# Ledger of designs, part 38: VHH binders against Coatomer subunit epsilon (cope)

Target 1, 300 residues: Coatomer subunit epsilon (cope), of Dictyostelium discoideum (Social amoeba) (q55fu2)
Amino acid sequence: MSDDILFESKNYFYLGNYQSTINEINKKSRQIIEKSLKAESDYFLYRCYIAQGNYDLVLQETKNNRGSGEDPTIAGLQLLASYLSKPDENREGTLITITQWISDGVVKFNYHLQVIIATIYFNEQLYDEALQILNNCDHIEGLSMLIQIFLKIDRLDLAQKAYDTMKKIIDPDATPALLSLAWINIYNGEEKLKSALSSFEEMAERYGPTPLLLNGQAVCAIGMKRFEKAESLLLESIEKNPKNSDTLANLINCYINMKKPNEIIQRFINQLKTLSPKHDWTSAVNEAEALFEVSKSRFN
Below, E stands for the ipSAE of ESMFold2; O stands for the ipSAE of OpenDDE; V2 stands for 0.75 times the mean of E and O plus 0.25 times the DockQ between their complexes.

## First folded at step 17 (VHH)

Design j3 (from y6 with G26E; framework vhh_7z1x_3; at its last look DockQ between E and O 0.02; V2 from the best seeds 0.00; counts 0 for: pae E 12.4 > 2, placed apart)
Fold by ESMFold2, look of step 17:
Structure j3 (fold): chain B 300 residues (1-300), chain A 121 residues (1-121)
Amino acid sequence: as target 1 above (300 residues)
Amino acid sequence: QVQLVETGGGLVQPGGSLRLSCTASEFRFSSYAMNWVRQAPGKGLEWLSGISGYGRSTYYADSVKGRFTISRDNAKNTLYLQMNSLQPDDTAVYFCARSPDYFPSGWFDYWGQGTQVTVSS
């Protein structure tokens, strides 16, 4: 229950339940009358299509958004879809376009575009650039991304400070805040892992188990050495999205710890390499290994 | 429906100060950037100032920079404009305006009815 018509749609979206986001927007279509509200709902709809890999659908539905007077947010969605469809081919052109938009002042007041640009920078491992875009973002998604980037660059201290600021400004029970705290607790490790696990489980109960939530639970379970539980969660995540590289990386880590036969582990490594280039595979594996090593060193 | 109500206008002498308020209702106030816009007699609309949803970023037109201060109190759903060093060419109707969620400024989807500010000796 929310004070705005898109509240539940956005909560589904933030937790990675993209089909439920689409379904909820469609159920509310008669109530989405105001031009600005319609544009906001379209933004989340296109974000969902992009997350599902439906890049051509976005590009075709927005094909007339070009030239002078184009909607900058839709231009950002087109750029994101194009970039993700062929990142190696489109990388340089995409980064040049982003630089032009920043120079032209188009980004300064558009938090949707800020989030889109930060997503591209994050995917390119340009973390400082992503942080610069998000530093003054006053939107819940941008604040949540800021925390995630601080965690990614191993700055738990800054992630904690950003979360403390966030909870003073927004409802700490909002799903982006709950998700941010859960990941901070994972990075703290030890007794905090149980609290993070409970939070992921509660969100999954309310909004449905998504690969995002299942991976979160699995990382907690791995850190607590509950490898059979982690395996079950990760296999459920694969059934929902076989192409989720984080799920494959977490499963590889889980199976190494369970001492599964090398032949089985190698098959999953090969699948990860196929779906994600080596740098993505190395990063995902290293994140899981770092969490394991921290938990091992603090094991009692 | 969204409602924005401006108060605090009136007659003031040159060099004086006024504080405008805009009370918002029927939407989640902290989720939206808010703006002040004015219309002088016989002129078009002039954007003056904007503030992000939680107030971390503020922006000003060159014509008011240093004299006007935008602020907000999200607990009271109220936007403020502190206007100092007022001059006769600041005489206008002042409007509170909401930016759409995806465009924090530059395009406004809801407006108040405005409050008159008159700067005269």
Scores: ipSAE 0.000, ipTM 0.304, lowest interface PAE 12.4, mean pLDDT 83
Fold by OpenDDE, look of step 17:
Structure j3 (fold): chain B 300 residues (1-300), chain A 121 residues (1-121)
Amino acid sequence: as target 1 above (300 residues)
Amino acid sequence: QVQLVETGGGLVQPGGSLRLSCTASEFRFSSYAMNWVRQAPGKGLEWLSGISGYGRSTYYADSVKGRFTISRDNAKNTLYLQMNSLQPDDTAVYFCARSPDYFPSGWFDYWGQGTQVTVSS
């Protein structure tokens, strides 16, 4: 068992259980005395708040209590919170700031800041920039993000390589490794879907179901043509976070396969567009819209 | 099977311009770095330029920097090489080549058949 005070908190965080992360950190607060540990704790706390959509909270707390101007990581968190609060409005300013920080050399050795910046780039589909920032990354979050990016751009081979690198750094049974493998296995074919599903289920059992894990399971189920199961999982995910774009996207995909009424599917498409206009929904939504157009043409 | 087909080669006068194209098929084009490489008669292969998958990063050999421009249209699965200020020593067979990485990596896993470029007065 890792003597790491933040071990459980981090595992919750990796799996998207942000409230449990917060709770665990608070529970361990009296043990978090060392300055570096406190900084790490704060990093994860603010990341959780951001993930929960509490952008103003992060901005206010970091401004008032943390002397925000001197810590690049804190500045990064502020930037992330600000960006995510109004992505369209703050896009340009955010990217300019990032460019400046890179130029100033403050990003090169700050892994947390790298992940923050890469996250912003990824959200903006700036994959070149994201991959450049994470180049030669040797920490777990960065590697995980690399894997995600590679899978997003359909480079399973590169994702595998990144995973191999990860296995050299951490135990393959560690949560980030298990999660990464499960993601990779979604793309490795039907036989590997069962393995991926089992991994997600195990993690959900251990750390609680999260939208991240539920979506993982649902995607596996869809791949296995278990659509009713997928629906159930995705609906559970919606209950946990109704603003999760992945959940909506997967639900759209699921309902298309289930041949649900177009009106129902359209409602979710509209929700997805509203919540995440930048979401790369090109495959599921475009397909759905195409189907709708065909259907309309048949009745006219 | 991955396919790369170069077009646009031909005869041009010194100082002239030429635009090469390479059409890719049977793989997700935007996910791979693409390159232009040339081979002059009696010479080895020379890397000229590379471009990242989504095309935001470009790289050039010193020999062509400022004269050649690499670009790509991922919607058309097409790689381009705009060649300006061509010189006789630019005479070569030009190849489109895929890198196995997202960024140009210095090695290539697939090649086109090549297109002949001849610069002569």
Scores: ipSAE 0.835, ipTM 0.936, lowest interface PAE 0.6, mean pLDDT 92
ESMFold2 (binder alone), look of step 17: mean pLDDT 89; pTM 0.904

Design j4 (from y6 with T58K; framework vhh_7z1x_3; at its last look DockQ between E and O 0.01; V2 from the best seeds 0.00; counts 0 for: pae E 18.2 > 2, placed apart)
Fold by OpenDDE, look of step 17:
Structure j4 (fold): chain B 300 residues (1-300), chain A 121 residues (1-121)
Amino acid sequence: as target 1 above (300 residues)
Amino acid sequence: QVQLVETGGGLVQPGGSLRLSCTASGFRFSSYAMNWVRQAPGKGLEWLSGISGYGRSKYYADSVKGRFTISRDNAKNTLYLQMNSLQPDDTAVYFCARSPDYFPSGWFDYWGQGTQVTVSS
């Protein structure tokens, strides 16, 4: 019953509509009385702030108002905020802290903390560590992330298995399950692209378009050779968040397919490199750069 | 097509060392756990060591722990087994085997042809 109060907030969050999540939580604030519910609402609230790049806000609020030193989840959020604020500078310290927490046993039964840690590992392309931390996770967000990781490392079979497990535990109509299936369907090929696209469109219609959903749609469109549609979607995504690395990567891919001028593509490559040095560029940037090098060699 | 090719086997004296290599092709190498398995004459298959896709996790059978070291170079699609302090009982055909999971699970879906290792004075 308590899960119902945060139902909409959570769905907004899963889909990347962080402002709507915040708004919904605030709207429901008077109904959030139970300590456990409050903790959960705070978790999602701070996750939203972090996602929005409000790292200092999270760090200040958690230190001043909520006795952060005693709650491992809050500590995790602080760590995440700190890490993301300066990933290169804080990488080593962050990883050491995580290692210590794992050793202390504080992560084993804290699903929120598991997701936070896995997120950090994923960002650092530490897939072994990320998979290990999520191995026994039966939480919906953790399972969804597990599927994402498997897809990232091109293990569709494992992603499918994880999804099958998810369906046994979680309602297949749950937003993270729907997202997971849509992602899996993208990788299943042309026959499933329409289904994936429909799923993303439906979620966008219900909860509003987000960079996450728009990118999903765009990837489907690209796969379907609907490049103009993909372009439109990705440009919309840029307007919502010009610093979204996935959007830029997909746009690069789209423009390569559209045979846009190299100068335009290069601009987006530069943006991507600036915004996300850790981004996996194998599917877009590397290809683009290779093409450019070949082109240069032909004119020299 | 998935292919695994072992190299580095040969004759070595007791106490000697060998380094085996396994070159993989036909799949994303870093996405799969890899293993070394051996079969001695008249004996069954023995799992020796496994390594996760990105190589952060390594596992060893008790029989080779402290003597053998598994590693991988994903850029070269190559699995390695450094074998030290070899004994006559280590004489076997050594196989590279892929696990279907990201971590070694004791199951294998593809095997190489194997490389002969003989430890004899």
Scores: ipSAE 0.834, ipTM 0.934, lowest interface PAE 0.6, mean pLDDT 92
Fold by ESMFold2, look of step 17:
Structure j4 (fold): chain B 300 residues (1-300), chain A 121 residues (1-121)
Amino acid sequence: as target 1 above (300 residues)
Amino acid sequence: QVQLVETGGGLVQPGGSLRLSCTASGFRFSSYAMNWVRQAPGKGLEWLSGISGYGRSKYYADSVKGRFTISRDNAKNTLYLQMNSLQPDDTAVYFCARSPDYFPSGWFDYWGQGTQVTVSS
């Protein structure tokens, strides 16, 4: 299958190690001959460039994808790059374009386009719309996103069913499967936290300590009342990506549990507020407040 | 079909070393913890060592700690046991065994056929 030669590249990608994804694909470039395999590798390269903020590179490299012979997947990548470059300016036009594509049937059976659209909906906090797009997706990234959304809305039963579906169609060693199980273990209970922490640590050892993996470890450490460990992990995550709202929310929760002075905690709350745009502010603040309430309930 | 095949057994003198290999097929190797177990003549099964799916966690029975080293190469679907300072009471059939989960447990769902290790002058 086309995934075999790209297996390790995809493992890096799904854990947020975009530079290693690019490096692995480039090392194997002469082995990527077949047209569908090359299209798959190009898709992940463009996704990496977008994740790194290199939107203009994607738009320039794909400029010939216009008009009647347009490849819908590349059109999706162009839309994502354009949207993320100026979200406030391009929001309305992007959502109109997505609605048109869904109506025209372009999204049906195009799993990469489904993932792209769900990413935009997720960024806009349109979770019901994201779930609708992902509900029939049997692609590994789409199922991983579906699991995360179900966990976010407290539907462990649906997250478990999505994980069971994922196991039927993917390699259980693929990092989305390992990541999904680790998060399900976090949600299930305190005894499972040690297993989840070990899994995040092993993924970080093998694929590099990305903000995604550092945040996962920190959530486990907070749940195990290892607040000094959680702080160290979260400060490392800040250094790798200062704009990660989840890292700031986790750090606020950690500092509340460490009983840091209120002035220090408020400073980090203000940093989270200034990082999150007005329309996205409540999701980041609400997650911080939810983590705070969970922390308080643990001593009851 | 899950298959585990041990190799590397043989005759060694006391104080010698051997490296056992276990080649796995029919399942995703890195998803499961792997173990080494031995059976000396006329004795029951003795668990020796276990290793987590990516190899971060390694466990040893007191009887072999410091002398045996477990490792795995997930790219080659192979489990290893480096055995040093072998003594006559290490004579046994050595089996690799799969745990049903990512971390070693007290239960094994698949076993190899074993490889004979004999330590004598």
Scores: ipSAE 0.000, ipTM 0.128, lowest interface PAE 18.2, mean pLDDT 83
ESMFold2 (binder alone), look of step 17: mean pLDDT 91; pTM 0.924

Design j5 (from y6 with S30K; framework vhh_7z1x_3; at its last look DockQ between E and O 0.76; V2 from the best seeds 0.00; counts 0 for: pae E 4.7 > 2)
Fold by OpenDDE, look of step 17:
Structure j5 (fold): chain B 300 residues (1-300), chain A 121 residues (1-121)
Amino acid sequence: as target 1 above (300 residues)
Amino acid sequence: QVQLVETGGGLVQPGGSLRLSCTASGFRFKSYAMNWVRQAPGKGLEWLSGISGYGRSTYYADSVKGRFTISRDNAKNTLYLQMNSLQPDDTAVYFCARSPDYFPSGWFDYWGQGTQVTVSS
């Protein structure tokens, strides 16, 4: 029954609707009496704030009100907030801290902390470390992240296996399962793109469009050579979050396919580089840059 | 089609060094764990070393720990085995083998043809 109180909040969160997550948690705040439920609620709340870029808020709130440096999850959230606020500056210190925590054994049985750490590793493209942290994960967020990592490293088969594990834990119609399947279907090729698109659209209809869902739809559209549709979706995503690196990357890809002027594409490339200098640019940006170089050589 | 081709084998004196290479094709190399396995005459297969897809995790059998070093160049789709302090009992055919997982799991789905390493005075 307690899992039911945060059901909507969690679904919003999984889909990247962080404000709705916050709102729902606040609406249910009077019903959240149990200590464990409160802890979970706080976890998602702070994750939302972090996702929204409110790093200082998280750091201040956790110090003042709940600062018992004694909760590893809270410590993890603080670490994540600190890291994301200045990733380049805080990278080394963050990784050292994580290493220490792993050594201390505080990570092994804390699923939230595992996800937090894996997130940091993933952002740093430390996939080995991320996968090691999540290796025995039997919780939904961890499995979702595993799927994401496997897809990132082009291991569809492993992603599928992780998804199969997920289906044993939750209903295939549950939001995390639907999202995971949609991601997998993007990688399964043209025959599955329609299915993936439908899934994203359905989730967007139910929980509202988010950059995550809009990008999913856009990628499907691009794969289906529906570039105008993709453009529209991605522009909508930009309006929601102009600092979303996936949106920019996908837009670059879309505009390349649309043969938009190089100047326009270059602007987005520059934005992407500024926002996410460590982003694995291997596909779209590299291709774009290569095209530009070729073009320059033709005019010289 | 997945292909693995080992090179670098040969005759070496005891105490010598040899570097093996394995060139991979037909799959996304960095996404798979790679391994070195050897088979000595009249003996079974022996796993020696494994390396994760992105190469940040390495594993060694006790028999070669401290002497052998596994590495990979994902840009070249090449796996390496640096073998130092070679002994006669290291004489074997050395195989490059792919693991189906991201990490070495002791299971292999593809093998090279192998390269002969002979350690003899």
Scores: ipSAE 0.797, ipTM 0.919, lowest interface PAE 0.6, mean pLDDT 91
Fold by ESMFold2, look of step 17:
Structure j5 (fold): chain B 300 residues (1-300), chain A 121 residues (1-121)
Amino acid sequence: as target 1 above (300 residues)
Amino acid sequence: QVQLVETGGGLVQPGGSLRLSCTASGFRFKSYAMNWVRQAPGKGLEWLSGISGYGRSTYYADSVKGRFTISRDNAKNTLYLQMNSLQPDDTAVYFCARSPDYFPSGWFDYWGQGTQVTVSS
């Protein structure tokens, strides 16, 4: 917590400020002497490279991690980089590899590998599998993922339990705790949207406006029917990362509410489906369509 | 409020099959693990099978593995138990039970009223 040399790096990382994460790690390099601390800093460094799309850099710098002496965490980072570089092409091979690692017992006590695997499962919307990997997780990022998954499966009670566990482990003012509370507040909606918006704004002022924080603010603004504010935030997010699927999904939602021309909205929908065919927005539309059909049958 | 209603029980000959159904209401069915439990005459409760909320994780007691299949249809809020190769010692009242956790456990917060299954000549 307070004595963690990587505390500020992790705060930047969990908010998606990857360049500041890298800069902070490099600034502290002389203090990162102990081997386990070096391994942790390397994990976050490679995660940042992956988030920036620098997949080849990860693979080149880790190329000697192979064979009988390989570090499973580094192998996981190599797999994540490969998967994200070409998810459609590498999906099947990636899932097969994950299944083999689980069967071989490599995953059971490696929290970073568990988070990597759960990230892939979450991206594929394989929520059962992600929850199974994160079972009994006391790792901060794993708890953050649990909260997100439990909210998506409409289990606020389990999300709150995971949040309570997180608060016991870390400072309540640490960014994973602030993010998790903001997500719970978005789920609850209504009056809680104002609290969530304020929290995202404060984090953006302190740690820099990232696509994650801009999207969070935009979701709150849309919920409060402040569509012009949401549009401005989402356009800023696109400027920072034009290929962020959450930004596209939020922009589509925003533009539907602003009653933009259907041709414009359809173009963004097609772009989103190409980038992320299983994005939550797409799944939510399918779910709403099913509920509408059930409602029709009840009243005939 | 939570309600679980079992159907599909009855009389069947040894080696026969039955499919039990449990219709759920009063909660978001897909968000909860579901279970089948039975109680034979004069015996305690025996957990048989459990299934995760989305249905991709299934679990079986050794006594029924290979013969019974648990499944769910979340669009219909219905849990199923397909029972094959039934034997006289499968005679029991069968209960549908909800887990408070996402994955099945030995702890249940809601139960149905049960359906009788009788296996005899």
Scores: ipSAE 0.203, ipTM 0.673, lowest interface PAE 4.7, mean pLDDT 85
ESMFold2 (binder alone), look of step 17: mean pLDDT 89; pTM 0.906

Design j6 (from y8 with Y107W; framework vhh_etentamig_d1; at its last look DockQ between E and O 0.76; V2 from the best seeds 0.00; counts 0 for: pae E 17.1 > 2)
Fold by OpenDDE, look of step 17:
Structure j6 (fold): chain B 300 residues (1-300), chain A 121 residues (1-121)
Amino acid sequence: as target 1 above (300 residues)
Amino acid sequence: EVQLLESGGGLVQPGGSLRLSCAASGFRFSSYAMNWVRQAPGKGPEWVSGISGYGRSTYYADSVKGRFTISRDNSKNTLYLQMNSLRAEDTAVYYCARSPDYFPSGWFDYRGQGTLVTVSS
């Protein structure tokens, strides 16, 4: 099995260790000779930069050195970077562009572009559009995203189905499969939380802790009523990325359960609203706000 | 428990209009594709229209395309079917049906008791 030169890089990427992804790609740069492999490596590299918030870097580099407006994937990356740099301002233009690309047929056979577009749709809570783009996907990242979307919309059965498809393509012990199962197990109930937690811990041990993995662990801990553990994990996640919306959301949830002072919870709510105004806050923030209203009514 | 309750059926003249409603409960409504299916006397069930979970994609049978409009209000857990330019052949019991998938697939796991639509002069 020709050791996929990008195997480690991809695993780091799937788990949200973007710096390690970058480092590994750079380490393997001399071995990346084939044009297709180079394109793939560039894709992951730019995705990492985008994930790190280096939008201008991506836009400049793709414009000057690597991005011929002729590569749809590169165009997608540029679009993603541009969109994420100013989501509110660039929303309409981005969606129009996507619509045009779909109409032009350039998306149908480009799984990278599909994932990029689906990501944008997902961020905008356009789940219909996201699911449509990822429909019948046979690639790992797309399937992973499907699972995430299905779980987001409380369709565990569909998530499971997507996972089953994934298992036909890759080894169940592969990182994307393990991660997907762990996510699914969070939703399967209390009995599966331990398994999910173990999976996240194992991946963190192997590839390093990331906000993604730490949040996974924290959610498990919260479900297990291990709130102190959850707090510790989430605080670690904040240190790694203070702008991670999931971390903040989970921390709010954790602190509500811990009956932390309202002032503390409110600070994090404010931060979350600032960072991700479109974040589906429906559960944790609504609960927190409801609690605050009740508290105010008791003191008046 | 999943429940679907249709309403809005009745007698209408050819060329008339009718709006059906389906109240859903017992599941996250926005996460499921919903459908209208009809069954005429002596005939098998016929798929009429479908709508995706968040309602951004709609589908119609050829027999009703341009005349019927499916919609949903997820905040009210309600499915609608606006029927215009009704014909005698539209006479049937209309059922609200849930698809197990996010998009209409022609398969249904739950359906309501139905509401009768009669188109007659």
Scores: ipSAE 0.836, ipTM 0.936, lowest interface PAE 0.6, mean pLDDT 92
Fold by ESMFold2, look of step 17:
Structure j6 (fold): chain B 300 residues (1-300), chain A 121 residues (1-121)
Amino acid sequence: as target 1 above (300 residues)
Amino acid sequence: EVQLLESGGGLVQPGGSLRLSCAASGFRFSSYAMNWVRQAPGKGPEWVSGISGYGRSTYYADSVKGRFTISRDNSKNTLYLQMNSLRAEDTAVYYCARSPDYFPSGWFDYRGQGTLVTVSS
């Protein structure tokens, strides 16, 4: 029921085209009649507002979701918006609330909450905790996140297993399935990089070239040593979102391989360290700098 | 090619402590959940504790909660079991076992040959 009319909207959402998601839901608002379908569309609208940084809009529009009869999905969206608005200030309270929801059993069968909680855990680099939440999720978004986290922790075997499960229960042309396969192909490398690049390009043609899709294309291009193409894609991604840490990390990698002047590379390194001090690339650069200082101090 | 080598067993008095180690090789240690399993004389195997690949999630059998602590050091490819407040019923051969998945599961694809722990006065 809910998949048919929202299918296109969800595809935009999963690829990071949040404005097109909002536009498509609004365009179809008269056709969204049933209460459960309306609730699902509202969930994606609020997720888009959160992705656009409109946290106060979400909190204001949901302010009456309290007490007996509270919708736990809306409570999750409120928690996510509040957390992302001021992560350092709200981190402790957010994690306490999540722990309580898990112990109360509210999360166990609510895939929306599972995705929301996993998003928070992922942002906090609590990957084991995110995997724990998602391990029981059989919804396409949760499986897609599970795959990405398995790839992040270098478990291609588990990512493949999760993808095989996803294929059994969902439309293989749904964008989370296409995206998951593309990333698995990147991790397999070699000729599969070309297949991944083609898939990212086709998704961008159909749904718009978002930072998510441009970064995917750039990673493929870097893997194929097509650094000029990767640079072009990454500069386009910066134009769309200059605060995207993955874009900056990919651009730094690209520029090192192109042997750009160190002055230019250092400016992007400094920008990445400011935006995301704990990014995987930032950690690797800090490690290399520490090793250099140790080597420099050796006298033999 | 997978090797699991337990050590640290021995004779200890009730109320005492021991720390078991398991040296792992032949696989990417951080990708697999690890477990301790024990087998007392004349009894079947009993799962004791498990730990996820990066060590943030730990699990314990009710019989050992609060007394045993599982940990791992992925930089040294080593699994540990700190056993405190030992009792006679903890006497067993302790095995290091690998889960096929990132989180502990109900089956193991590899285990070591074990280290004997004897708790006796």
Scores: ipSAE 0.000, ipTM 0.192, lowest interface PAE 17.1, mean pLDDT 84
ESMFold2 (binder alone), look of step 17: mean pLDDT 87; pTM 0.883

